# VHH binders against Uncharacterized AAA family ATPase y4kL, part 27

Target 1, 330 residues: Uncharacterized AAA family ATPase y4kL, of Sinorhizobium fredii (p55530)
Amino acid sequence: MARGELMKKLLASYGRDEDFRAVAEQIIDEEEKKNNRVLARTLRKTLEAGPQRTQSAPKALAPLIPFPEAAADFVERIEPEHNRNDIVLSAANVRVLLGLVKEFRRADEIRQHGLKVRSKMLFCGPPGCGKTLCAEIFAAELGLPLFRVKLDRLISSYLGETATNIRKTFEFARKQPCVLFFDEFDALARTRDDSGEHNELRRVVNSLLLFIDNMQPKGFLIAATNLDRSLDAAIWRRFDEVLWFDRPEAAMIGRFLKLKFKNVPVAFDPARNSAALEGYSFAEIERVCTQAIKAMIIERRKQVQERDFNRALQDEARRRAGQARLAPMI
Short names: E, the ipSAE of ESMFold2; O, the ipSAE of OpenDDE; V2, 0.75 times the mean of E and O plus 0.25 times the DockQ between their complexes.

## First folded at step 17 (VHH; framework vhh_ozoralizumab_d1)

Design z3 (from y1 with A33Y S52D G53S; at its last look DockQ between E and O 0.01; V2 from the best seeds 0.00; counts 0 for: pae E 19.7 > 2, off the site)
Fold by OpenDDE, look of step 17:
Structure z3 (fold): chain B 330 residues (1-330), chain A 121 residues (1-121)
Amino acid sequence: as target 1 above (330 residues)
Amino acid sequence: EVQLVESGGGLVQPGGSLRLSCAASGFTFSSYYMYWVRQAPGKGLEWVSEIDSSGGSTKYPKSVKGRFTISRDNAKNTLYLQMNSLRPEDTAVYYCAKESGSYWASYFDSRGQGTLVTVSS
């Protein structure tokens, strides 16, 4: 399409964020095809820097309903701080997540055909492997607010109030399309299996599960667990999709390192150290990167040196070894 | 077509009372949660009351709790808001709003033209 026609389409899409973005992407693609790489990059950056107009959440005529004070103790809104460029995911997870986004965008059409929309997701994987970050970015991609449920607080409340608090949480969530995120969901599962725990906690867990079962969200429910083995079959069946967040492979580590040093002057290729970081979580790797960068700053150097990275890695290895000593042999 | 028509607004002194009404048409009124929302000059929309389909459950923000009472007559397709102990900060255009009807997605999909409430000495 002639540049002028795309510009017309862009202007005509003003106020329609999805259409605007689509046209903008087409413009960028055309510039790339014309080998105007600098312009394409600048446009992409501009598009990304532009106020992420929250994809038109269904034109709710009213602003987001604030959660009641009573729920404030258990539910917190997470403001998006990251975007899709800030996360490294497996090809499988990317595929699944993109599929979910597409399905969500066409949810009404899908429902008209009498089909169920996937809306309940289970994130499984060790700590520090990006479950929470993924939920944040996913919500942002959908243009939905993210609410984190503090299960520990919910459970620690007076036994008689827990059921009510669960109800309030779900009642709040229904007030708007949103992503409801349950972190440390394995804590609930453990409670269910522990014959020693008070009958009341079991009731609470059952109540929560019942709410999950009966929920038909126009948004998403995401539960994150660190221990997949602790979840019984009944819990697994309640989720429409399961995403696995394993410790990153060397290739993923390389991508992550590139990402973390993208805006930092380095005197070495961080990706060369990918193999040495196998077995580490993204969080652990991030600490290594951060410490290396700090070393540069402290010593007032212009570039991060390989020695900085190596030292940071040694420190992290030491830390990890210490944790292993403290971890009860489960 | 969904129609919501608010009435009952006006000028009232601080401490006074008003009763707003909303006539609903174009949908099954008794099947939907209904809301009152308001917009003060220079401010965004604020929800001020919620009522479930049957009228058995109501909710209020702290700002109006104890002063405002939402009710409905499903036979008349009418929503009400009794406002007592009005304050200057209650000055706003008040709108009747309809919930979208989804269990998980309770957003406002329709609202009226609004009725102005002015609280001034």
Scores: ipSAE 0.000, ipTM 0.235, lowest interface PAE 13.5, mean pLDDT 83
Fold by ESMFold2, look of step 17:
Structure z3 (fold): chain B 330 residues (1-330), chain A 121 residues (1-121)
Amino acid sequence: as target 1 above (330 residues)
Amino acid sequence: EVQLVESGGGLVQPGGSLRLSCAASGFTFSSYYMYWVRQAPGKGLEWVSEIDSSGGSTKYPKSVKGRFTISRDNAKNTLYLQMNSLRPEDTAVYYCAKESGSYWASYFDSRGQGTLVTVSS
C-alpha cells in the first residue's frame, strides 16, 4: 500500500484503538520490507510505549507519562539569568526579603537560641507582576539552586503514584540547601475549595500540604499563586511569610521604565507615561517598552521616539481589551 | 517626587561630635528602611547605618559601631545620625538614603545631595 494511503488510514483510525494499532503494524511491516530496520525498531518501541497522550489534561491535570525513579524527573533546575538590578519590588516586599536573607545568613545562631528560621513563603498576586522573577533572583542572591516543580510530572492516573512522586520530590529538596518553587500553586489550591469530581487533584493538594507541614527546608520553599486574599485559610497557615505582588503604582512604573530604558537612547522621558500605565502588570509594561525599542531598531533610528512608545501603548491597550472579551464567565 | 535633604555637616576636630539630619518628603517616610551611607574622597560608597521603618532596629558596621547612632522621627519625616568620637577616617560626604522600592535593581537609588563632614585637626 502506498505510504500516503497508510497515513490516511492511520488518521482515519483516530479514536478506534484496534484499527489504529492494525495500521501502525502495517506501517512498521512496510518499513521492515524496505530494509529500514532501525526505523522499524524505533516505531515498534514507540507503539508499545504509547507515545501519544491517553487524554488531554486540564491546566492543573498533567497527562499520564512514564516517570523514571529519580527525583530529578520531577524538578527542573533553573539557572539564574537575572540579578537584583532586573526587578522592581515594593518597599514592603523588599523589607520582607531582606529580613529573610538576614535570617538565613544567621540561621545557626538563631536556632541556637531555640528560635525557628522563616523558610516557607507564599507569593500572591495577578500574573505578570514578578512572582517567578522574584523567586529566581531571591535564590540567586542567596547562592542557592532553584528547583521548579514539574506539576505535570507529579500527577499520575495510577493510584498512589502521585503521592510517591511528591514524597520523592520533597526528599530530594530536603537533602540539600535549595529553593523549591511551586509555580501556579492556585490551580491546586482551588481544588481544595471546589467540591466535586476531581479526586486526583484533591489527593495531590492534600499530599502537598502534608509534606509542606512536615518539611524543614535547608533553604526555602516558595509557592506562587494568582489568588489573592481569598485563599483557603488552612493553606495560609502553612507559610511563614506572604508577599503580595500587586500591579505597580505610578512611582514603581516610573522606576521600571527607567530600568527598561537604562541603556537605550530615548528622545523623550519615559517616566512621563507612568500615570497612563496604571493598572497594567509589569509584564504588560515590559512588552510596551520592548515593542518601542524594537520599532527603533527595525526602522534603524538612533533613539526611541515618543511615537514608538505611544504606538506600543496603544497596541497593548488593544490586547487588554481583547483579553477582557476572552475572560472566563464567573 | 522623592526629596532627601541632608544637613549638619561641617569641620570638626578629632574626638568631636556632629549630628546629621535628613529631611524627607514625597513618600511615606514611616514605611521605609532608611540608611546613612558615606563616600570618602576617591573611594566607593560605604554603608554607615540602617534603621527599620519603626526605629526599633538599628544596625552598624564595625567601623562606626558604638560611635554612631541612627534615629528617626516619623512624625517629622526626619532621619538623624549622631556621630561621636569622630576620627579623620570619618571624613566623607554623608548621604541619607531611602530604601529602594526596587532593592534588587538598586540598593540606594534614592539619596540626597549629601553633606560634607571633615574631621581634621
Scores: ipSAE 0.000, ipTM 0.112, lowest interface PAE 19.7, mean pLDDT 74
ESMFold2 (binder alone), look of step 17: mean pLDDT 82; pTM 0.834

Design z4 (from y3 with Y107M; at its last look DockQ between E and O 0.01; V2 from the best seeds 0.00; counts 0 for: pae E 20.1 > 2, framework grips, off the site)
Fold by OpenDDE, look of step 17:
Structure z4 (fold): chain B 330 residues (1-330), chain A 121 residues (1-121)
Amino acid sequence: as target 1 above (330 residues)
Amino acid sequence: EVQLVESGGGLVQPGGSLRLSCAASGFTFSSYAMYWVRQAPGKGLEWVSEIDSSGGSTKYPKSVKGRFTISRDNAKNTLYLQMNSLRPEDTAVYYCAKESGSYWGDMFDSRGQGTLVTVSS
């Protein structure tokens, strides 16, 4: 087989460990036949040194048991669009996440020792600080499908449906290795304390919490919350790990700016403006970057100018100031 | 065996009033919160009203708040729903439901056979 065809097969086998290995072995064999012994040896060594996907290759993600059609309204599969290079995390979060990945990969061994594997995570932080993105990238890193649960849709006005939907969601998550992501989890927690809310909502929340507590996912459960000091301590205890997504510091901002302008010609060093962006979320900073880039495009310039960035920052500052004015009225 | 028997349903004109009753037996009525729920044709079960075991606290959805009043007589093991200013959208089978003894799962562990309320001009 022509080298090009084998390469195509190899690339096509990406994610299929057995097929990949088979094709890799064929490539190695062909190189051996061509008397490229050094290359063949190196390839074999590389194949062997490659993470022995312990045959526990996550068994070919058992055909993703399709979410029951009924769950389609409140559960969304998120396709990975980002990778580890697309996110800026604190050193602490990186350490924790890498630890979780390692633990997951050796979960069977850990369980054999009678120890529990961490599988429930709480992401805490202000909006726009990368909680959702982190969940996506984390799932991708693990090679697990990510399912986002829309809590607002999960809560139905019809009695019994919500409970059923919750149950179905968790049953689904038990059957296959996946990452289950609950966004805006604080919305549920708030209802527990609000004496004015209907008992139904309280029961739903309690039910959800019970399922979280009793669930032993084959993958991960992630709940994301906006830092609300009002989170019940009881909620915290249900999670194995807590990650904090704070507003980025200057160093993180610098990295983020570098990332956002990586493929964009700039006439200035964006990182020099890191200090000016302290207090902003990643989402806000991204808007600034995007607007600056748009200015370049609109004016048909070849490079983003510092003036573009500064103007964008001013606009974002105005926006922020406006939001602050509205906050007390709510 | 828990038994809930609804009565008082019927045909009423828009703007009219009805009073539903539910006779409860087979459990300690005064120990449980009680509910009225309704199911309109082609729709799911909707919560209509809630009353705590003592009758001291009541709750209503926005759809019926100000028009419906839930009450109970624990001595008679009877639940009531006063419905005023009835609208065509209130047309449904109304059920009396008992709070589940379990804090987990279904909100109700028992409900009656229901009584039909039809609001039509």
Scores: ipSAE 0.081, ipTM 0.504, lowest interface PAE 2.8, mean pLDDT 85
Fold by ESMFold2, look of step 17:
Structure z4 (fold): chain B 330 residues (1-330), chain A 121 residues (1-121)
Amino acid sequence: as target 1 above (330 residues)
Amino acid sequence: EVQLVESGGGLVQPGGSLRLSCAASGFTFSSYAMYWVRQAPGKGLEWVSEIDSSGGSTKYPKSVKGRFTISRDNAKNTLYLQMNSLRPEDTAVYYCAKESGSYWGDMFDSRGQGTLVTVSS
């Protein structure tokens, strides 16, 4: 290897001990060939002493500066901030997700028997019921990066560019093990359902659906939708699993309240409010909890009191009531 | 390519009936056991009926036994599910599935797009 090429490899290997050691050995071997035995001996001694004496910065805190890739304009890397203990899921959803994790880990054996591995999931349900959080935690459990597709960046004012953007996004995802996440997927489905004479838009949407159908992810593809009515039947068939994220039932609300107050002192049992919160989304319930905790802080109390929670609940109920149902001047 | 197309879903009142159909193509329909599965909001896939390749043996879980009837017409390559005495808990997307093994993951290997059944009021 030319000297410049070895220097490039050495710099490129930063943070990758196996690659770094291999390149370092080549450098030492080349110095021995130059009859620079004193230098080669010194380099060997330095290499064999170890990589560091004091803690080095973790990769997450000091990553190598990468070149931007074209697909990076269309996806956002979501850093995991949550684990399985930060979410409340139905027992049915947990069982399905755990089965998918097990299947992923045995994927090579399953494929050797000529069987497919499930890799495409559709998350359905009202907004604020945990679809995005579930995708984050699922990716973290698999040890895979989560990339959220920026649908607004895929669709360009110059519609011919949209097909190119879609292709780049899928090629990016296909080249690495990852979870590729399409949020608000119903926007694409509604575009396909239009009756109009927008043939170019229809071709782009159909192209996207064909890319999804033909994709063989090295990890998973997850689409999330808020559709209140049925999704186009052709969309359903492209997915191996459909998981429903409905508004929580009382038992799930109780577990969620316990989770949200686990590190916060409370003067009451929040789970006693589970029935009053039926019909609320997790996001709405979280707002109630957050506002109750803020009230404790603002009033400089040592514990969240039931009156703080009840006031936050009243405020949330007002927000939900809608215009026609308010009677402020009666 | 195996193709399974479900139809017959819709909105129905409790106590009502619906008949689901599944048009099959791309494989020898008469050689395979067929299934109906469903997915209710917030739940995983639930097996709701099985019929062997000849149509001589049918199986149902307790949740639907006596109310649902699976049948097939091998001459028309069509699978049916007659659903009677429908309840709100039967609300789900219903899928037709071809026999694909003994594991839950394998059950989805060949399935249709699904048809939505809503039981309300």
Scores: ipSAE 0.000, ipTM 0.089, lowest interface PAE 20.1, mean pLDDT 74
ESMFold2 (binder alone), look of step 17: mean pLDDT 81; pTM 0.818

Design z5 (from y1 with E99Y; at its last look DockQ between E and O 0.02; V2 from the best seeds 0.00; counts 0 for: pae E 17.8 > 2, off the site)
Fold by OpenDDE, look of step 17:
Structure z5 (fold): chain B 330 residues (1-330), chain A 121 residues (1-121)
Amino acid sequence: as target 1 above (330 residues)
Amino acid sequence: EVQLVESGGGLVQPGGSLRLSCAASGFTFSSYAMYWVRQAPGKGLEWVSEISGSGGSTKYPKSVKGRFTISRDNAKNTLYLQMNSLRPEDTAVYYCAKYSGSYWASYFDSRGQGTLVTVSS
């Protein structure tokens, strides 16, 4: 629908909250389809900030107690932008995640039997392999708010305040159902192994680990790490489940390519190039797709050509090669 | 709400003909170029025809040129695709689609549910 027509409908729906919301959602969806993601996000945020008339919304999670202002530097609420159709996961991860969802939904019954519910998950895998996206979609699937904790920033803050902020964060998480997502969890491991770090940093890390160990969240705690081998046994034992986010295999790549070209005319079968993309992360593959699409736009063509894809792939390969040169020989 | 409803798909033998229709609603039909796209099993979307808002201009890829004809009736808000000399490789779900912007836009802003065309002996 032309932007103008949707605007007319929006204005005509004034006073009809349900209709207004429906039209607004359509506008948002259209913007998303136009790849105006920033605008779509802003509109969605604006729509959500409006006076929520009490439709029997599924039990709107009690107004989330805001995190302390002091935690704003390292804790952020992530609004869901993606759904289950926007991610490609391994069969193993899908099985585990579905199991966790079922367990969560039956948590009270499980507890009545004197059993513990899995609530702490470790996401392991290289960068760009969908750990953060998975956490987002998982939280959305459960209808839980997602809060991201940036550990690198948390650790870099004043140590005295850091301890307090950590405590408050965990206290908050205990009070309401939520998904607490610790990004760059490998930062903790690095701190513990570094003999040169100040005693105070070690204390903070140990405190954090203690909180993780003693925490019984009403939702989930998810830690994401890029380093699997660097985590010591003490860290591993604190998690109930571990998910591995490996670089995608050819079959997964094919699905991902299909997803990325879902709304784009192509003159070739993207999935045929799956093998050529083995070893690449999802993020890298996405860049290839995006660049190929851009080439089509720039040249005002009607279809993405295979040459566009190939060129994009070559460029990405070059980029990767350059990065490898800069990576310290671990 | 923009609605596109395709019809006319079915099973046809090689060399046969089929005519697809798309009923459009929820927008000023004559103001927009319309497209037919298709998706074969396991393949991506393929553009198969384009027609200007007025119907005065049509475009086809080499794969269907001379065999397919796109047309529209703006009074009826209907898009058509006449498919002649059908081949097994034409087997796909066919969609009526609209671009949000210029004719060279990269994304379709609206697409129907599609209609299946199967070309088989």
Scores: ipSAE 0.017, ipTM 0.240, lowest interface PAE 6.8, mean pLDDT 83
Fold by ESMFold2, look of step 17:
Structure z5 (fold): chain B 330 residues (1-330), chain A 121 residues (1-121)
Amino acid sequence: as target 1 above (330 residues)
Amino acid sequence: EVQLVESGGGLVQPGGSLRLSCAASGFTFSSYAMYWVRQAPGKGLEWVSEISGSGGSTKYPKSVKGRFTISRDNAKNTLYLQMNSLRPEDTAVYYCAKYSGSYWASYFDSRGQGTLVTVSS
């Protein structure tokens, strides 16, 4: 974040003590990173000496602290590129997510009554149906940083290091309100036909399940699975909510098409194609839309023509037929 | 600007029928799922029905399933709710609502002023 943006955030946080302190800590951390020790110490002393007030549940601001060096190797921060206006969700999923947002905003009051706040979510559904995008937008809506776990860096040839890396990752996530995100979670439970790889991966999975079971995040833990395979019941029981991301029906496809063309001139009603796209994932439908828009740009036309859309759809149908030829053997 | 205007409410005997209408303007009606919600006196909002933008998919809670039918006419930008076998517990102000998958912090991003349905002997 640029220095000017931090100053704007600081001013905007007036009357929200937690937000103000979060931004002030970011400013101090930036000065420490620049080796401006005198200024950083002065700012920290001023912040700690200032009055402290509790106000209505303000959102946490990200990032509040620098990454510890060891944990930074195993998570990556995902910068939001999308907002709530960029996604189509089922009414059922929105109701659940809204309830989770309301609960999070009152988390201190709920905990004061000795109750737990729901914090662990499992996103289930075929690939390309919006799970990762939903996690991004959910984190952004809450004002929380999104950290994706780097699975390939967690696995080490030395098993003790793997368990330590998992522990450091969870300890990092517990130091701040955040959304910790595990994509392709079902892949972590797979066992390859190899006793060496089987033991290593199995121990990684067991360690992750133990940490997930014992974790109480300050924000959320989200695991996403593509459910082309049976999900182990031992895994799903560890989550407070399960959200389903199915391939869209015609109504959702129509809404998605309107969304994708909202700022693009079109010579046809894209929603007329909703029925033809049933069975496609949102990612596949987005590719159709994108290719149609690119065709307009490449041919230097002022509007997306229906023939551009139809060609893109035909190309996507051809790609799906090709993928069916290459589908995994069973 | 999104505008939703409900009509068709009134007094009806238990077991009677009523058809609600909702005139929509200010948005591309066919691109959005539409809902009926209701609010009984002194109570919170209750979801009553959902219809996809195309009209091809409808959903209902158990409390009204088999008695209520949601429909839409995308040429007239109009949403309907056919209510049959009405019961006193159906007494409420009924609202139509436009629901965008883009709104997280709001239950619905817009709804009308409502139309009162009273079911009494």
Scores: ipSAE 0.000, ipTM 0.146, lowest interface PAE 17.8, mean pLDDT 74
ESMFold2 (binder alone), look of step 17: mean pLDDT 81; pTM 0.817

Design z6 (from y1 with A105L; at its last look DockQ between E and O 0.10; V2 from the best seeds 0.00; counts 0 for: pae E 19.5 > 2, framework grips, grease 24.8 > 24.2, placed apart)
Fold by ESMFold2, look of step 17:
Structure z6 (fold): chain B 330 residues (1-330), chain A 121 residues (1-121)
Amino acid sequence: as target 1 above (330 residues)
Amino acid sequence: EVQLVESGGGLVQPGGSLRLSCAASGFTFSSYAMYWVRQAPGKGLEWVSEISGSGGSTKYPKSVKGRFTISRDNAKNTLYLQMNSLRPEDTAVYYCAKESGSYWLSYFDSRGQGTLVTVSS
C-alpha cells in the first residue's frame, strides 16, 4: 500500500488502539521489506512499549535499574535473543498462544464484563522441545520482561524461609507486568509418590500452589515440566492453559532444519533427513546442525556438506546411547 | 488432644553424641510422618529430619546428613533423634513435630515444648 495511504490510516485510527496498532504494524512490516531492519526493530519496540505512561512512582523504572542483590537470589532476567521467526511450534500451540496474546491485549474489556483473563500456563513435554524458548518468544511478543525463578535458591531447610522466598518472588512479579517462568517444575511437582514419603519438595510444591492460587499476575505465570503423563489433577487445575511440547514429527523437523540452515551455505537439502530424526528432541537436532556447521568452519569449506551432517548425526546417536547408560535420577 | 513431649537434651562436648526422645499421645502415631526441627539462638526454625509413619523412609538436610539418625518405635509411640559428631552449630532447642493436613501447619500447630541441646567445649 502507498505510504500516503498508510499515514492517512494511522491518523484515522486516533482513539482506537486496535486500529492504530494494526496500521503501525503495517508500517513496520513495510520498513522490513525495504531492508531497513534497524528502523523496523526500533519502531516495533516503541510500539510494544506504549501506551505505558511513567508516573512518579519508581516501580515503572525498576526494569531499567540494575537488578538488586536480593532479587538476584531468587530470579534472573532472561534477555530476549529470539523472535517468532526462530521457533517451530505446532499449529495447536500457535492457536492457543495467539489467543492468549489477544486476550491480554483486551484484558480491560474482558474484565468489564466480569470475566477473568487467562494468565497461568503449564508447558508440558520432554526436555529440549522448546518450552523455555517458547516462553522467551511469548514474553518478547507481549513486550514483557521474562524472569526465570532460581528453584534451588527458593529451597531452604529453615521452616518458613522457603515460604518467605516464594512470597518475595511473587511480590517481585506482582509489582511489574512480566512473565514469571518456573523451569523444571517437575523437580518440585512429583505426583506419583504414594509410598507415604513426606519431604522438602512436597513442602515447596504446596507453598507454590498456594501462592499460584492467590495471585493474579499483571502478565503471565508459566511453569515448565518434563512430566508428560500422570500429572496430579491438583496441579492441572491451578493453570488456565496447558500446552504440550512433544518431540517433533517429520514435517516439523523439516521446517526446523530449513530454519537452522537458512543463512548458512549448504551443498545438500537438510530437510531430506526429517524422517531419520523422528524421536529426537529439537535440542538434539540443533546440536546435529551446529556440529555440521562447525565441521565446515574447521575444515575451511564454503558449504556444509552432507557428510558433515551425516557424521554429526552419527555422533548424536553415539551420545544418545551414552545417555541411555545413565540411570534416571530418583 | 495431641501431645508431644521431648526429652534428652543437655550439654555435650563437640564431637559428642546425644539421643533425643519424643513421647507422643492423642493420635494414631503410626499413621503420621514425624519431624525433628530446631531453633538456634536468634534464628528461625530449621527442619533437621523427617520419618514416614511406618519408619521406612527418612530424610535429612545437608547440614546434618550422615550425623543425625531419626527413628521411631510405633509400639511405644516414641520418636528418636540420634545425634552424632555434634558441632557448636547444632546448639538449639529441638522440637518434635507431627505431620498435618497442610505442609506449613505441621511445623506450627503440632509440636512439643522442645528440649535444649548445647554443644560447647
Scores: ipSAE 0.000, ipTM 0.322, lowest interface PAE 14.7, mean pLDDT 75
Fold by OpenDDE, look of step 20:
Structure z6 (fold): chain B 330 residues (1-330), chain A 121 residues (1-121)
Amino acid sequence: as target 1 above (330 residues)
Amino acid sequence: EVQLVESGGGLVQPGGSLRLSCAASGFTFSSYAMYWVRQAPGKGLEWVSEISGSGGSTKYPKSVKGRFTISRDNAKNTLYLQMNSLRPEDTAVYYCAKESGSYWLSYFDSRGQGTLVTVSS
């Protein structure tokens, strides 16, 4: 293949790591054939030195049953990008999650004893505290595909379609072992409480809740909400487990900081700043870390300095203060 | 048997007005919320108006808000839809629908045969 064609293929494969590697290997082979051994060796070394995308996400145990065409519009498969080492969880959440994994693995045995297996989880906590990430990692740990429900698509402006869409979504989830994830579930909960919403929408929400209640997934159903106390008791009862994703304590922050700077040269101990970050979400803390790292890069320094971190923290604090101004005076 | 009979449809020019009526029978009219829904060619059923059983509460989608007015006469078992400032996109068969107590299949238990509204210059 002409060098130009291979280059086109290489560029076209950008973002597709496997394809990229395949094309790169072809280029290397071609160079070897041309007796450009030095170049071939250098290219191979460069390809190998590239960020080794960490090892094979455990082959999703369950063959991806082809998305029934009917549900494809309402669910999105989320590919795992993270693993258990990329998340900091409370001891309580870890315990609960590990228990759920164990139950799942022995689900048949449990059912033989006439007991139900926990399969419905509610993730509660403020935004940026790792609910979505936890769902992803949990699914990955189980070797189950994660499907995010597109609530905006599910709720149709056309009468009768929403109920059908809901049914299709749940049928999809029943057919295969998977994790069905409802992000921003509070949007639905609010609709139920909002007297200003159409009766029709309330009915849709109620219908959805009924489906959740009656569903027996082969995997898991996870709903994530930013609401805690305002959730209807009826919603809580529909879930087998509730996990709380609170803002991290100093100890958790310390672990998180260590994690974020694990692969970055630092001239200070990030964990020493844990107390200063109390009250911040993981997402906010991540921004601080990222900005500090960016400062190092921008200034072409070899290490992140404590001043970089402190400046980033000040900026984040300013941002937070601004948000507080916008919060409706309840 | 629940019966809903729509009337008042027809051809109207853009910017024109039309008033639809629905005669209801076979149920306690005042005990149910009523709706107008419409179906344009090639499209699904679209909700266009809602009124509570007592008539004290009305709701509209953004698409018709400010232009359409739903009302009811419980003594006459009749539902009305006043449509003003009609647009070509309002062209559809309009149905009167009764509130459903069922959560599963449809928002409505029953609907009429519909009346065609055509907005065209």
Scores: ipSAE 0.026, ipTM 0.324, lowest interface PAE 4.5, mean pLDDT 84
ESMFold2 (binder alone), look of step 17: mean pLDDT 81; pTM 0.818
OpenDDE, look of step 17: ipSAE 0.000; ipTM 0.229
ESMFold2, look of step 20: ipSAE 0.000; ipTM 0.105
ESMFold2 (binder alone), look of step 20: mean pLDDT 81; pTM 0.815

